VHH binders against Abasic site processing protein HMCES (HMCES). Designs and how they scored, part 44

Target 1, 269 residues: Abasic site processing protein HMCES (HMCES), of Homo sapiens (Human) (q96fz2)
Amino acid sequence: CGRTSCHLPRDVLTRACAYQDRRGQQRLPEWRDPDKYCPSYNKSPQSNSPVLLSRLHFEKDADSSERIIAPMRWGLVPSWFKESDPSKLQFNTTNCRSDTVMEKRSFKVPLGKGRRCVVLADGFYEWQRCQGTNQRQPYFIYFPQIKTEKSGSIGAADSPENWEKVWDNWRLLTMAGIFDCWEPPEGGDVLYSYTIITVDSCKGLSDIHHRMPAILDGEEAVSKWLDFGEVSTQEALKLIHPTENITFHAVSSVVNNSRNNTPECLAPV
Key: E = the ipSAE of ESMFold2; O = the ipSAE of OpenDDE; V2 = 0.75 times the mean of E and O plus 0.25 times the DockQ between their complexes.

## First folded at step 3 (VHH)

Design a12 (from pg4 with Y102E; framework vhh_8pnl_2; at its last look DockQ between E and O 0.73; V2 from the best seeds 0.00; counts 0 for: pae E 4.3 > 2)
Fold by OpenDDE, look of step 5:
Structure a12 (fold): chain B 269 residues (1-269), chain A 117 residues (1-117)
Amino acid sequence: as target 1 above (269 residues)
Amino acid sequence: QGQLVESGGGLVQPGGSLRLSCADAGFTFSSYDMAWYRQAPGKERELVARITSGGYTNYADFVKGRFTISRDNAKSTLYLQMNSLKPEDTAMYYCAAGLEYEDTDYWGQGTRVTVSA
């Protein structure tokens, strides 16, 4: 996964992240560093994206089932990294392979500390190799959305009003991530950064791409992944597997340029 | 757009040099590990060189210091400087990009290198 969409306004995004804590109380995640949230239809590595994480990471004795939402840098910078430039990492940390997560210090260490997060997105993009052509077809991949009688397809939102309705009730893609905290050697603010855990693609996506993000499907999976106070690393890792509960549609080549940030990026062609 | 496009291949004499280029037309080039592969007729595709997003390089054993992989993030271009070319280096050379270690997500169409007297 190298491209996502996360364009919802902050308030809409927050509402979309409504959850129940372990007591059954309905809650909204609290924002940390909301000013760092930059909505975009076209998010690339090294950009900031919102993630969910347990409140326990920030507050001692907090209920670990409570959630914080925070923009973090895509591309994990390990806490032990001593160079001043995070781009000088020896290994690519945009993604973390699930099968080798425990073999790589960059991921194992933060994971062992319970630094699990849920990366939020409207969906992610992947490019299918076309046989016989040099052209790649991009696809937008996301959770199936509830078809409201009037709005058959994301593309059929002919009116601004219908479009708003679609996104107001959009089920966000929830991807399993690992985050870490890095203190620059030269001083400054602590950098929070994340990697997306990847798995082999499900059968439905296999023709598009051989890998996919580890998607946490449902509130239970999301809660367990986040709750590092109650759920061990071993138990959490059981949640990491391909899911078939994904849909996709072809999009235009507009998304190919990472500078393009318009609804056309995810619109069906 | 979104394609890796190789260039710089051609016919060269043994001992000659070529510089291959791979231009990325749409991807976040700087975020990707890049690599050169080659495939000779009747042989399997093999890794020639890799360069990580962080600039770390790895070479196949047969390179023996003859080739240099480099990248220009500002130009979104990958290079392979090939010196002291041998007939055995004759192959189609492919550019590849990946976000995971040892994985390749995207491939170019290739550029042909022919080393012949």
Scores: ipSAE 0.700, ipTM 0.855, lowest interface PAE 0.8, mean pLDDT 91
Fold by ESMFold2, look of step 5:
Structure a12 (fold): chain B 269 residues (1-269), chain A 117 residues (1-117)
Amino acid sequence: as target 1 above (269 residues)
Amino acid sequence: QGQLVESGGGLVQPGGSLRLSCADAGFTFSSYDMAWYRQAPGKERELVARITSGGYTNYADFVKGRFTISRDNAKSTLYLQMNSLKPEDTAMYYCAAGLEYEDTDYWGQGTRVTVSA
C-alpha cells in the first residue's frame, strides 16, 4: 500500500470518526495539530495523513479507550534513529509485513510501547498489470458503502454525477498501523510517523496485487487495536489478517501522478 | 503508477564493463527501495544489489566490489555499474521496487547481459 485518498474536510472527517468510549458515551476524537491536516485525493509516502490513537499516549492516567486524531508522517522514523535527516533511514518503513513485525527493531520497539494507531483514508489505490498491454490499471479500493437517506435514492447511487452525495456518510477505511516518536538530535519538534501493516491479499483482491493493508473491520477491532492500556501486543496482533469485506473499481490513470489532486483520481471509469 | 524499464544490457568481453539503467515513469520513485536481481539460465533469481530510499546499499557476496548500485531521484532512475565482468555474470538482470525493506512489489521486464569471449 503506497497510495491513499483522504480528501474530506476536517470537520466531515472528524464526524465520520464518532465512537463510543468504554463507558458507552458517544464522542468525537480530539485533534492534535489540526493545522497539519492536508486533505487530498492522492496521498503518497512522506506526506501527513490523519491517524487515531489512544489518549493515554498523551495524558497520564487518561481513559485508554478515548481517541486522539492527529496527522502523522507516512514512513515510520524509529525513536532510536541517530541521523538528522529522516531520508537517510537505512530501510523503507512505508509498510510493515505482519509476519515479520516482531523481527524488525523499527517496528517491534514501538509496538512493545503500545504505539498502535489506526490509519484513516477514503480508501487506497493499487495497480494491476493488464492483459494485452504493458500499462497498469489503477483501482480504488474501499469498504462497501451502506446507503442511507442522506446518500440519495437507490437509482441515483449508480450515477457518476451523484457520486459526491455518498461522501456525506462515507465509511472511512481503517488500517492497522504502528507509530513512533522521534526527537531530532539537533532539536525541534518531535516527529510522529507511522507505518501501515500489510498482509497477503484476500481472494477478492488477489488479481490486483498480492499484498493488502491490514484492515480493521468494525468498532470492536478498532477499539482493541487502539487500546494499549487494556489489550496486549499479543492479543492485538490477532486482529491482523486479510478481509474479504472490501470493494473496488477501476479509475483513470490521472491518479498515477501523485501531484494530481482531483476527484477524477477516484472516479469510476 | 509507472512502469520499470531496464536498459543497458548487451554482449561484453570478460573484464569489460556495462552500466544498467532502470527508468521509472510516473510514480513516486524516491519512496521505493530499489534493487537489481539476476537470473542465469537454469538458475533461481538472486539478489545482486539493493539501495534503500535512504541511500543505504547492500551487495551479494559474489559481487566482490565489482558492481556499484546508485540512484538518481531527480531522474527517477536506478543504476548498476558493472566492472570486471566474468562469464558467470551472464544473466537476465531485473529492476525491482518495494515499499517494505527486503520485499519486492514490482519488477521490470529485464535486460540481458552476456559475458563471452
Scores: ipSAE 0.239, ipTM 0.667, lowest interface PAE 4.3, mean pLDDT 87
Fold by ESMFold2-Fast, scan of step 3:
Structure a12 (fold): chain B 269 residues (1-269), chain A 117 residues (1-117)
Amino acid sequence: as target 1 above (269 residues)
Amino acid sequence: QGQLVESGGGLVQPGGSLRLSCADAGFTFSSYDMAWYRQAPGKERELVARITSGGYTNYADFVKGRFTISRDNAKSTLYLQMNSLKPEDTAMYYCAAGLEYEDTDYWGQGTRVTVSA
């Protein structure tokens, strides 16, 4: 996973993240640094994306089931990185393989500190190789959405004319992430950055790409991944596996250039 | 749009030079770590050289001092300058791109390099 869409206005995104705490109380996540949220149809590594994480990371006595939403840099900068410029990190941390996550210091250390987050997106993009040509076909991949038409062949999510209207009820993609906190050695603000955990692709996506993000399907999985106060690293890692509850459609090559940030990037073709 | 496409392979005599190119127009090239792998007849595919998104380079011992990996993010192109070629360098050369250190998301189809008199 190396390209997402997360274009919802801040208030719409916040409402899409409504949840229940451990007591069953309905809540909205509380923002940190909301001004750093930059919606886009075409988000690449090193840009900021919104993530959910436990309030307990920021407040000593907070209920670990309560959620904060915060923009974080995509591309984890380990807390132990000693150089001044994060772009000079000697390895790529955009993604983290589930099968080796406990073997790599950059991921094992923050995971041991409970630094689990849920990365939010409208969906993600992948490029399918077309046999016999040098062309790749981009696809937008996202959770199945509730259809407004009962015929089954025409749904709000499947019709270009209806796309704008479905965003108010869009089910956000929830991907398992690990974050870390890096303090610049010469001073300045703490940098929060994340990586997306990846797994083998499910059967439904295997014709598009061989890897997929670890998707947390449903509130129970999301809650357990975030709640580092009650759920151990070992138990949380049991949530990391491929999912078949995913859909997709082909999109225009407009998405190929990460500078393009228009609805055409995710519109069906 | 455009999987990783290698070019620049060919037949060259021992001691000669070749410059391989790998072009991509299909994804955010500048964000990927890029690498060259090779596979000689009857052998497994092996890493030749890697360059990170930040420009850090790493080379296999058998090519150090002879090969140079570089990238041009504006042109979305990866290069491998191959000098002082030996018969042992004969192989199919593959371009690779990844978003995690040493992991590979995309592979090219290869370009053949033959070093013989």
Scores: ipSAE 0.446, ipTM 0.735, lowest interface PAE 2.6, mean pLDDT 87
OpenDDE, second read of step 4: ipSAE 0.522; ipTM 0.785
ESMFold2 (binder alone), look of step 5: mean pLDDT 81; pTM 0.822

Design a15 (from pg4 with D103G; framework vhh_8pnl_2; at its last look DockQ between E and O 0.01; V2 from the best seeds 0.00; counts 0 for: pae E 15.0 > 2, placed apart)
Fold by ESMFold2, look of step 5:
Structure a15 (fold): chain B 269 residues (1-269), chain A 117 residues (1-117)
Amino acid sequence: as target 1 above (269 residues)
Amino acid sequence: QGQLVESGGGLVQPGGSLRLSCADAGFTFSSYDMAWYRQAPGKERELVARITSGGYTNYADFVKGRFTISRDNAKSTLYLQMNSLKPEDTAMYYCAAGLEYYGTDYWGQGTRVTVSA
């Protein structure tokens, strides 16, 4: 997984993240660094995307079931990294394979500190190798969406107000991530960064690509992954598996160029 | 199959410079680790330099300090800046792409570099 869409305005994104805390109280996540949120239909590694994490990471004695939403850099920079330039990290941290997560210090260490996050997106892109050709077909992959007055199809909207209706009740894709906090050795702001955990693809996606992000399907899974105060690493890792509750459609090659930030990136073809 | 296409090779004098390029539009370039390999006639293919999707680099000992690998994820292009070239740098240069935990998936066809007085 190396490309996502996360384009919603901050207020719409925040409302899509409504949840219940441990006491059953309905809440919205509290933002940290909201000015670093950069919505785009075409997010790539090194860009910021919003993630959910437990309030307990920021406030001593906080209720660990309460959620913070914060933009973080895609591409985990380990807290133990000692160079001054994150680009000097000599291994890929865009993704973290679930089968080796406990063998790689870059991921094992922050996971042991409870640094679990939920990476938010409209959905993700993946490129399929086509039979008998060297061409690749990009797909946009996302949760099945509840039908509305329109069919709920991205391609059904033909006006600004119909487009708004497609996204007003959009179910955000919720991917399991690990984050870390890196303090630059010469000073400056702490860098928050994340990796997306990957698993073998489900049957429905296997013809597109052999790997997929670990998707947390439903509020129980999201709550357990985030709540490092109550849910151990061992129990949290049981949430990491493929899901069949996913849908997709082919998109044009516009998305191939990561500088293209337009609705056409995810439009059906 | 994805296709990686190298360019920028040629004939140069010792001490000269070349910049190699490698481009592809058939996969998620920004997620891949990229590398340059070279193969002189009668020798095994050897790693020259590697750059991760996050931009971190490794160099073979014999080229450290003379070559710089870089990438432009937005243009899906890999580069190798080759300075202070020596006759022993004469080889076919290949780009390669792979996911760090998945191995090498793609190889280019190569571009020739010849360093001769």
Scores: ipSAE 0.000, ipTM 0.195, lowest interface PAE 15.0, mean pLDDT 85
Fold by ESMFold2-Fast, scan of step 3:
Parts: sequence; C-alpha cells; structure tokens
Structure a15 (fold): chain B 269 residues (1-269), chain A 117 residues (1-117)
Amino acid sequence: as target 1 above (269 residues)
Amino acid sequence: QGQLVESGGGLVQPGGSLRLSCADAGFTFSSYDMAWYRQAPGKERELVARITSGGYTNYADFVKGRFTISRDNAKSTLYLQMNSLKPEDTAMYYCAAGLEYYGTDYWGQGTRVTVSA
C-alpha cells in the first residue's frame, strides 16, 4: 500500500469516526493538531494522514477506550533516529510486513509501547499488471458501501453537491498501523509518524496486487487494536489478517501522478 | 504505480562495462526503496544491489567492487553501473520498487545482459 484517498472535510471525517467507549457512551474522537490535516484524493508516503489512537497515549490515567484523531506523517521515523532529516532513514518504513513485525526493531519497539493506531482513508489504490504490456491499470479499493442512491446516477458530469452526497455516509477504510514519536536532535516539535501493516492479498484482490493493508473490519476489531491498556500486543496481532470484505473499481491513469488531486482520481472508468 | 522501464542491456565482452537504467513514469519514486535483481538461465532470481529511499546501499558479495547502484530522484531514474563484467553476470536484470523492509511491490519487465567473447 503506497497510495490512499482521504478527502473528507474535517467535520465529515470526524462524524464518520463516531464510536462508543467502554462504558457505552457515544463519542466523537477529539482532534490533536487539526490544522495539519490536509484532505486529498491522492496521498503518497511522507504526507500526513489522519489516524485514530488511544487517549491514554496523551493523558495519564485516561480511559484507554477513548479515542484521539491526529494527523501523522506516513513513513515511521523511529524514536532512536539520530539524523536531522527523516528522509535519510536506512530502510523503508511506509509499510510493515505482518510476518516480520516482531523481528524489526523499528516496529517491535513502538509496538511494545502500545503505539498502535488505525489509519483512516476513503480507500487505497493499487496498480494491476496488464498481461502482454508493461502498463498498469489502477484500481480504487474500499469497504463495501451501503447505497443511499443508485451509484450510476453520480458521475463526473454531476454537480459537486450530488457527488458530495455519496460521502456523507461513507464507511472509511480502517487500516492497522504502528506509530512512533521522534524528537528532532536540533529541537522542535515531536514528530508523530506511522507505518501501515501489510498482509498477503485476499483472493478477491490477488489479481490486482500480491499485498494488501491489514484491514480492521468493524468496530470490535478497531477497538481492540487501539486499546493498548487492556489488549496485549500478542492479542492485538491476532487481528492482523487478510479480509475478503472489500470491493474495488478501475480508475483512470490521472491517479498515477501523486500531484493530481481531483475527484477524477476516484471515478470509475 | 506506473511503468518501471529498464534499458541499457546488451552484449558485451568479458571485462567490459554497461550502465543499466530504470525509468519510472509516474511513481512517487523518492519514496520507494529500489533494487536490481538478476535471473540467469535455470537459476532463481537473486538480489544484486539495493538502494533505500534514504540513499543507503547494499550489494551482493559477487558484485562488490564491480557494480555501483545509484538513483536520481529528480529524474525518477535508478542506475546500475556494471564494470569488469564476467560471463557469470549473464542474466536478465530486473528493476524492483518496494515500500516494505526487503519487500518488493513492483517489478520491471527486465533487460538482458549477455557477457560473451
């Protein structure tokens, strides 16, 4: 996974993350650094994406089932990194393989500290190899959505208002992540950064790409992944596996260039 | 995330040099670890050299001192400078791009290198 869409305005995104805490109280996640949230149809590594994490990471004695939403840099910078420029890491941390997560120091250490997060997106993109050519076909991959209107009634020619209506009840993709906190050697604000855990693709996606993000399907899985106060690392890792509860459609090559940030990136071909 | 297109392969005599290129036509190239793999007839595909997004390089023992991997992020291009070529270097050479530690997400189509008198 190396390209996502997360374009919802902050208020719409926040409502899409409504949840119940351990006591059954209905809540919205509380924002940290909301000014750093940059909606986009075409997010690449090193950009910021919104993640959910336990309130207990920020407040001593907080209820570990309560959630914060915060933008974090995609590409985990380990807490022990000694250089001034995070781009100079000696290995790629955009994605973390589920099968080696406990063997790699950059992931094992923050995981041992309970630094689990849920990475939010509209969906993600992958590029299918086309037989007999070196060109690839991009696909937008996302949770099955409950239809409020016939999807065929919404297209590129429709008003922005009609297009926006499909997003009011959009079920966000919830991907398992690990984050860490890095203090720049020269001073400045702590950098929060994350990696997306990856697994072998499910049968439904195997013809598109051989890897997929570890998707947390439903509120029970999301709650257990986030709740590092009650759920051990060992138990949380049992949630990491492929899912078949996913759908997709082909999109135009407009998405290929990460600088393109328009609804056309998501539109069916 | 686009095309990975290798070029620069060919026929060369032992002791000669070749420079392979791998051009990316739309990836977020600077974010990927890049690598060169090769596959000789009847052999498994093997790592030749890797360069991380941060510029750290790693080489297989059989090419150390002879091959140099480099990248130009502004041109979205990966290079492999091959010197002192041996018949044993004959193989299809593949460009690879990955976002996982030691993983590969995308492969190029390959470029053929033949070292023969």
Scores: ipSAE 0.637, ipTM 0.835, lowest interface PAE 1.7, mean pLDDT 88
Fold by OpenDDE, second read of step 4:
Structure a15 (fold): chain B 269 residues (1-269), chain A 117 residues (1-117)
Amino acid sequence: as target 1 above (269 residues)
Amino acid sequence: QGQLVESGGGLVQPGGSLRLSCADAGFTFSSYDMAWYRQAPGKERELVARITSGGYTNYADFVKGRFTISRDNAKSTLYLQMNSLKPEDTAMYYCAAGLEYYGTDYWGQGTRVTVSA
């Protein structure tokens, strides 16, 4: 996974992240560093994206089922990194393969510390290689959206008016991530950064790309992944597997340029 | 213009089985969500089953495990295996293709299913 979309306004995004804590109380995640949130139809590695994480990471004795939402840098910077510039990392930390997560120190150590997060997105992009050409067709991949049975429509929106409604009730893609905290050697603010765990693609997606993000499907999966106080690493890792609960459509080549940030990025062609 | 053509409908006794097919022509089948709808006389059209481009399936409550929706992207064909058919299943069955964002783009002409003793 090398591109995502996360374009919802902050308030809409927050509402979309409504949850119940372990006591059954309805809650919204509290923001940390909300000013770092930058909505975009085209998120690339090294950019900031919002993630969910347990409040227990920030507050001692907090209820670990409570959630914080925070923009973090995409591309995990290990805490042990001694260079002053994260870009000097010699290995790619954009993704973490599920099969080797416990083999790589950069991921194993923070995971062992309970540094699990849920990366939020409208969806993610993937490119299909065209046979016989060097051209790649991009696709937008996302959760199926709940359709009102009454419309008789497969799609969520049949008119421009309905489009706004669609995004107001958009089910966000929830991807399993690992984050770490890095203190710059020269001082300054602690950098929070994340990697997205990847798995083999489900059958439906396999023709497009052989790998996909580990998607946490449903509130229970999200809660368990986040709750490092009650859920062990071993148990959490059981949640990491391919899912067929996705849909996708072809999009234009507009998304190929990471500088393009328009609705055309995720629009079907 | 893409066209969906349903087949496989007919008369069947209660408890019988039918397999509906929907063949695609003219659009990228693999990129579309597909669904079966039905409309009984005097009733509104209702969703029977849906299958996403990713392969996720959902069914209406009345299906209760009796029907199976599947797709063959290589053949650009959608299927609905209907088992344990009931008289209440009598309807015109329609195939539809659409995208999650933009609704239904294509409808078939329908195939009639009649369940009668």
Scores: ipSAE 0.204, ipTM 0.654, lowest interface PAE 2.2, mean pLDDT 90
ESMFold2 (binder alone), look of step 5: mean pLDDT 81; pTM 0.815
OpenDDE, look of step 5: ipSAE 0.058; ipTM 0.524

Design a16 (from pg4 with T104E; framework vhh_8pnl_2; at its last look DockQ between E and O 0.64; V2 from the best seeds 0.00; counts 0 for: pae O 8.0 > 2)
Fold by ESMFold2-Fast, scan of step 3:
Structure a16 (fold): chain B 269 residues (1-269), chain A 117 residues (1-117)
Amino acid sequence: as target 1 above (269 residues)
Amino acid sequence: QGQLVESGGGLVQPGGSLRLSCADAGFTFSSYDMAWYRQAPGKERELVARITSGGYTNYADFVKGRFTISRDNAKSTLYLQMNSLKPEDTAMYYCAAGLEYYDEDYWGQGTRVTVSA
């Protein structure tokens, strides 16, 4: 996973993240640094994306089931990084393999501190290799959606005009992430950055790409991943596995250039 | 068929030079770490050189001082400048791209380098 769409206006995104705390109280996540949220149809690593994380990370004695939403840099900068420029990191941390997460210090250390987050997106993009040619077909991959107006779900065959109408009740993709906090050696604000955990592709996606993000399907999985006050690292890692509850459609090559940021990036071809 | 396309391989005499290129077919090149691997007949594939999205370079001990890896994000192209070539450098050279700690997502089909007198 190396390209997403997260284009919803802040108010729509916030409402899409409505949840219940452990006492059953309905809540919206509280924003941190909302001015750093930049909606885009075409988000690449090193850009900021919104993530959910436990309020307990910021407030001593907070209820660990309460949620903050905050923009974080995509590409985890480990707390131990000694250089002044995060772009000088010696390895890529856009993704983190689930099978080796406990073997890599950059991920094991923040995971041991409970630094789990849920990465939010409309969906993500992958490029399928086309047999007999060096051309690659991009796909937009997302949760099945419930279509208003007596349709059970939105599908790949729906017209582009119908896509504009679904955003008000879009089910956001919720991906398991790990974050860390880095203090610049020369001083300045703490940098919050994340990686997306990846797993082997499910059967439905195997013809597109061999890896997929670890998707947390439903509020129970999301709650357990975030709640580092009650759910241990060992228990949380049981949530990390491929999911079949995913759909996709082919999109145009416009998405290939990460500077293109228009609805055409995710529109069905 | 590969998702990355290597070129520039060929036959050179010991002490000669070659410049390999790898085109990424237009996916998010600038976000990826890029690497050159090589595989001689009957041997395992081994890392030759790696360059991160931020420009940090790492080289195998056996090529340090002789090979230079570089990238041009505007052209979506990775390069390997190979100087002072030795017969032991004879191999198929593969381009790779990844978004994680030394794990590659994409591979090319390779370009052949032969170093002989």
Scores: ipSAE 0.571, ipTM 0.793, lowest interface PAE 1.8, mean pLDDT 88
Fold by ESMFold2, look of step 5:
Structure a16 (fold): chain B 269 residues (1-269), chain A 117 residues (1-117)
Amino acid sequence: as target 1 above (269 residues)
Amino acid sequence: QGQLVESGGGLVQPGGSLRLSCADAGFTFSSYDMAWYRQAPGKERELVARITSGGYTNYADFVKGRFTISRDNAKSTLYLQMNSLKPEDTAMYYCAAGLEYYDEDYWGQGTRVTVSA
C-alpha cells in the first residue's frame, strides 16, 4: 500500500469519524494540528494523512477509549533514530509486515509503547501487474458502500451537488497503523509519523497485488486497536488479518502521476 | 502504464566498466527503496545494491567498492555504475522497487551483463 485517497473536507471527514466511547456516549474525535491536513485524491508516502489515536497518548489519566484525529507523516521515523536527518534511515517504513512486526526494532518499540493508530482514507490504489504487456492497471480499493437516498455512485456524479451526495455518507477505509514520535537531536518540533501494517491479500485482491493493508473492519476492531490502555499488544495483533469485505474498480492512468489531484483519479473506467 | 525498464547491459572485457540504468514511469519512484539484483544461470537471484528513498546505500559484500548505486528522483531513474568488472559478475541484472525492507513490490525484466576473458 503506497497510494491513497483522502480528499474530504475536514468537517465532512470529522463527521465520518463519529464514534461511541466506552460509556456509550456519541462523540467526534478531537483534532490535533488540523492545519496540517492536506486533502487529496492522490496521497503518497512522505505526505501527511489523518490518523486516529487514543487520547491517552496526550493526556495522563484520559479515557483511553476517546479518540484524537491528527495528521501524521507517512513513513515512520523511529523514536530511537539518532541522526539529525530522517532521510538517513536505512530502510523504508511506508509499510510494516504483520508477520515480522515483533522482529523489527523500528516497529516493535513503538508497538510496545501502545503507539497504535488507525490510518484514514477514502480508499487505496494498487496497480495490477502486467500479464504479457508493459501496462499496469490501477484500481481504487475501498469498503463496500451502502446506497442511501443521499448517496450516489462514484460514476454518476456530474456536478458538485451530485459529488457531495456521493461522499456525504462514505464509509472511510480504516487501516491498522503504528506510529512513533521522533525528537530531532538538534531540537525542533516532535515528528509524528506512521507506518501501515500489511498482510497477505485476500482472495478477492490476489489478482491485483500480493499484499494489502491490514483493514480494521468495524467499530469493535477500531476501538480495540486504538485502546492501548485496555488492549495489550498481543491481543491487538489478533485483529490483524486479511478481509474479504472489500470492493474495487479499475481507474484511469491519471492517478499514476502523484501530482494529479482530481476526482478523475478514482473515477471508474 | 508505468514499468521498470533496465538498460545499459552488454559484453565487456574484464576490468571494464558499464553503467546500468532503470527508468520508472514515475508513479511512486521517489517513495520507493530501489535495488539492483543479479542472477547468473543456475544460481539464485542475489542482491547487488540497495538505495533507500532518502539516499542511504547498502552493498553486497562481493561488490567490494567496485559498484556505485545512485538515483535521480527528478528523472525517476536508478543507476548502477559497475567498475573493475570480473567474469563472476556475468548475470542478468534486475532493478526492483519496494515499500518495505527487503520486500520488493515491482521488478524489471532485466538487462544482461557478460564479462568475458
Scores: ipSAE 0.120, ipTM 0.610, lowest interface PAE 5.2, mean pLDDT 87
Fold by OpenDDE, second read of step 4:
Structure a16 (fold): chain B 269 residues (1-269), chain A 117 residues (1-117)
Amino acid sequence: as target 1 above (269 residues)
Amino acid sequence: QGQLVESGGGLVQPGGSLRLSCADAGFTFSSYDMAWYRQAPGKERELVARITSGGYTNYADFVKGRFTISRDNAKSTLYLQMNSLKPEDTAMYYCAAGLEYYDEDYWGQGTRVTVSA
């Protein structure tokens, strides 16, 4: 996964992340560093994206089922990294393969500390390998959305009003991530950064791409992944597998340029 | 994600040099690990060299200091400087990009290198 969309306004995004804590109380996640949230239809590695994480990471004795939402850098910078420039990492940390997560120090160590997060997105982009053609077709991949009587297909929102309604009730893609905290050797603010765990693609997606993000489907999966206080690493890793509960549509080549940040990026063609 | 397009291949005499280029037309190029592969006739595709997003390089054993992989992030271009070319280096050379270890997501169409007297 090298491109995502996360364009919802902050308030809409927050509402979309409504949850129940272990007591059954309805809650909204609290923001940490809300000013770092930059909505975009076209998010690339090294950019900031919002993730969910347990409040216990920030507050001693907090209820570990409570959630914080925070923009973090895409591309995990390990806490032990001693260089001043995160770009000098020896290996790519945009993604973490599920099969080797425990073999790599950069991921194993933070995971062992319970630093699990849920990466939020409208969806992610992948480019289909076309046999015999030099052209790659991009696809937007996301959770199936509930068809409201009025919204029809995401593509049929002919009016700005209808489009807004679609996004007001958008089910966000919830991807399993690992985050770490890095203190720059030269001082400064602690950097929070994340990697997306990847798995082999499901059958439905296999013709588009052979790998996919580990998607946490449903509130239970999300809650268990986040709750490092009650759920062990071993149990959490059982949640990491391909899912068939996704849909996708072809989009224009507009998304190919990472500088393009318009609704056309995820619009069906 | 852009199309990887290789260039710079051609016919060269033994001991000669070539510089291959791979241009990316849409990637966050700087975020990707890049690699050169080659496939000789009747042989399997093999790794020639890799350069990580962080600039760390790895070379196949057969390179023996003859080739240098480099990248220009500003130009979104990957290079392979090939010196002291041998007939055994004759192959189709492919550019590849990936976000995961040893898993290339994107491939170019290749550029042909022929080393012959």
Scores: ipSAE 0.538, ipTM 0.798, lowest interface PAE 1.0, mean pLDDT 91
ESMFold2 (binder alone), look of step 5: mean pLDDT 81; pTM 0.823
OpenDDE, look of step 5: ipSAE 0.014; ipTM 0.347

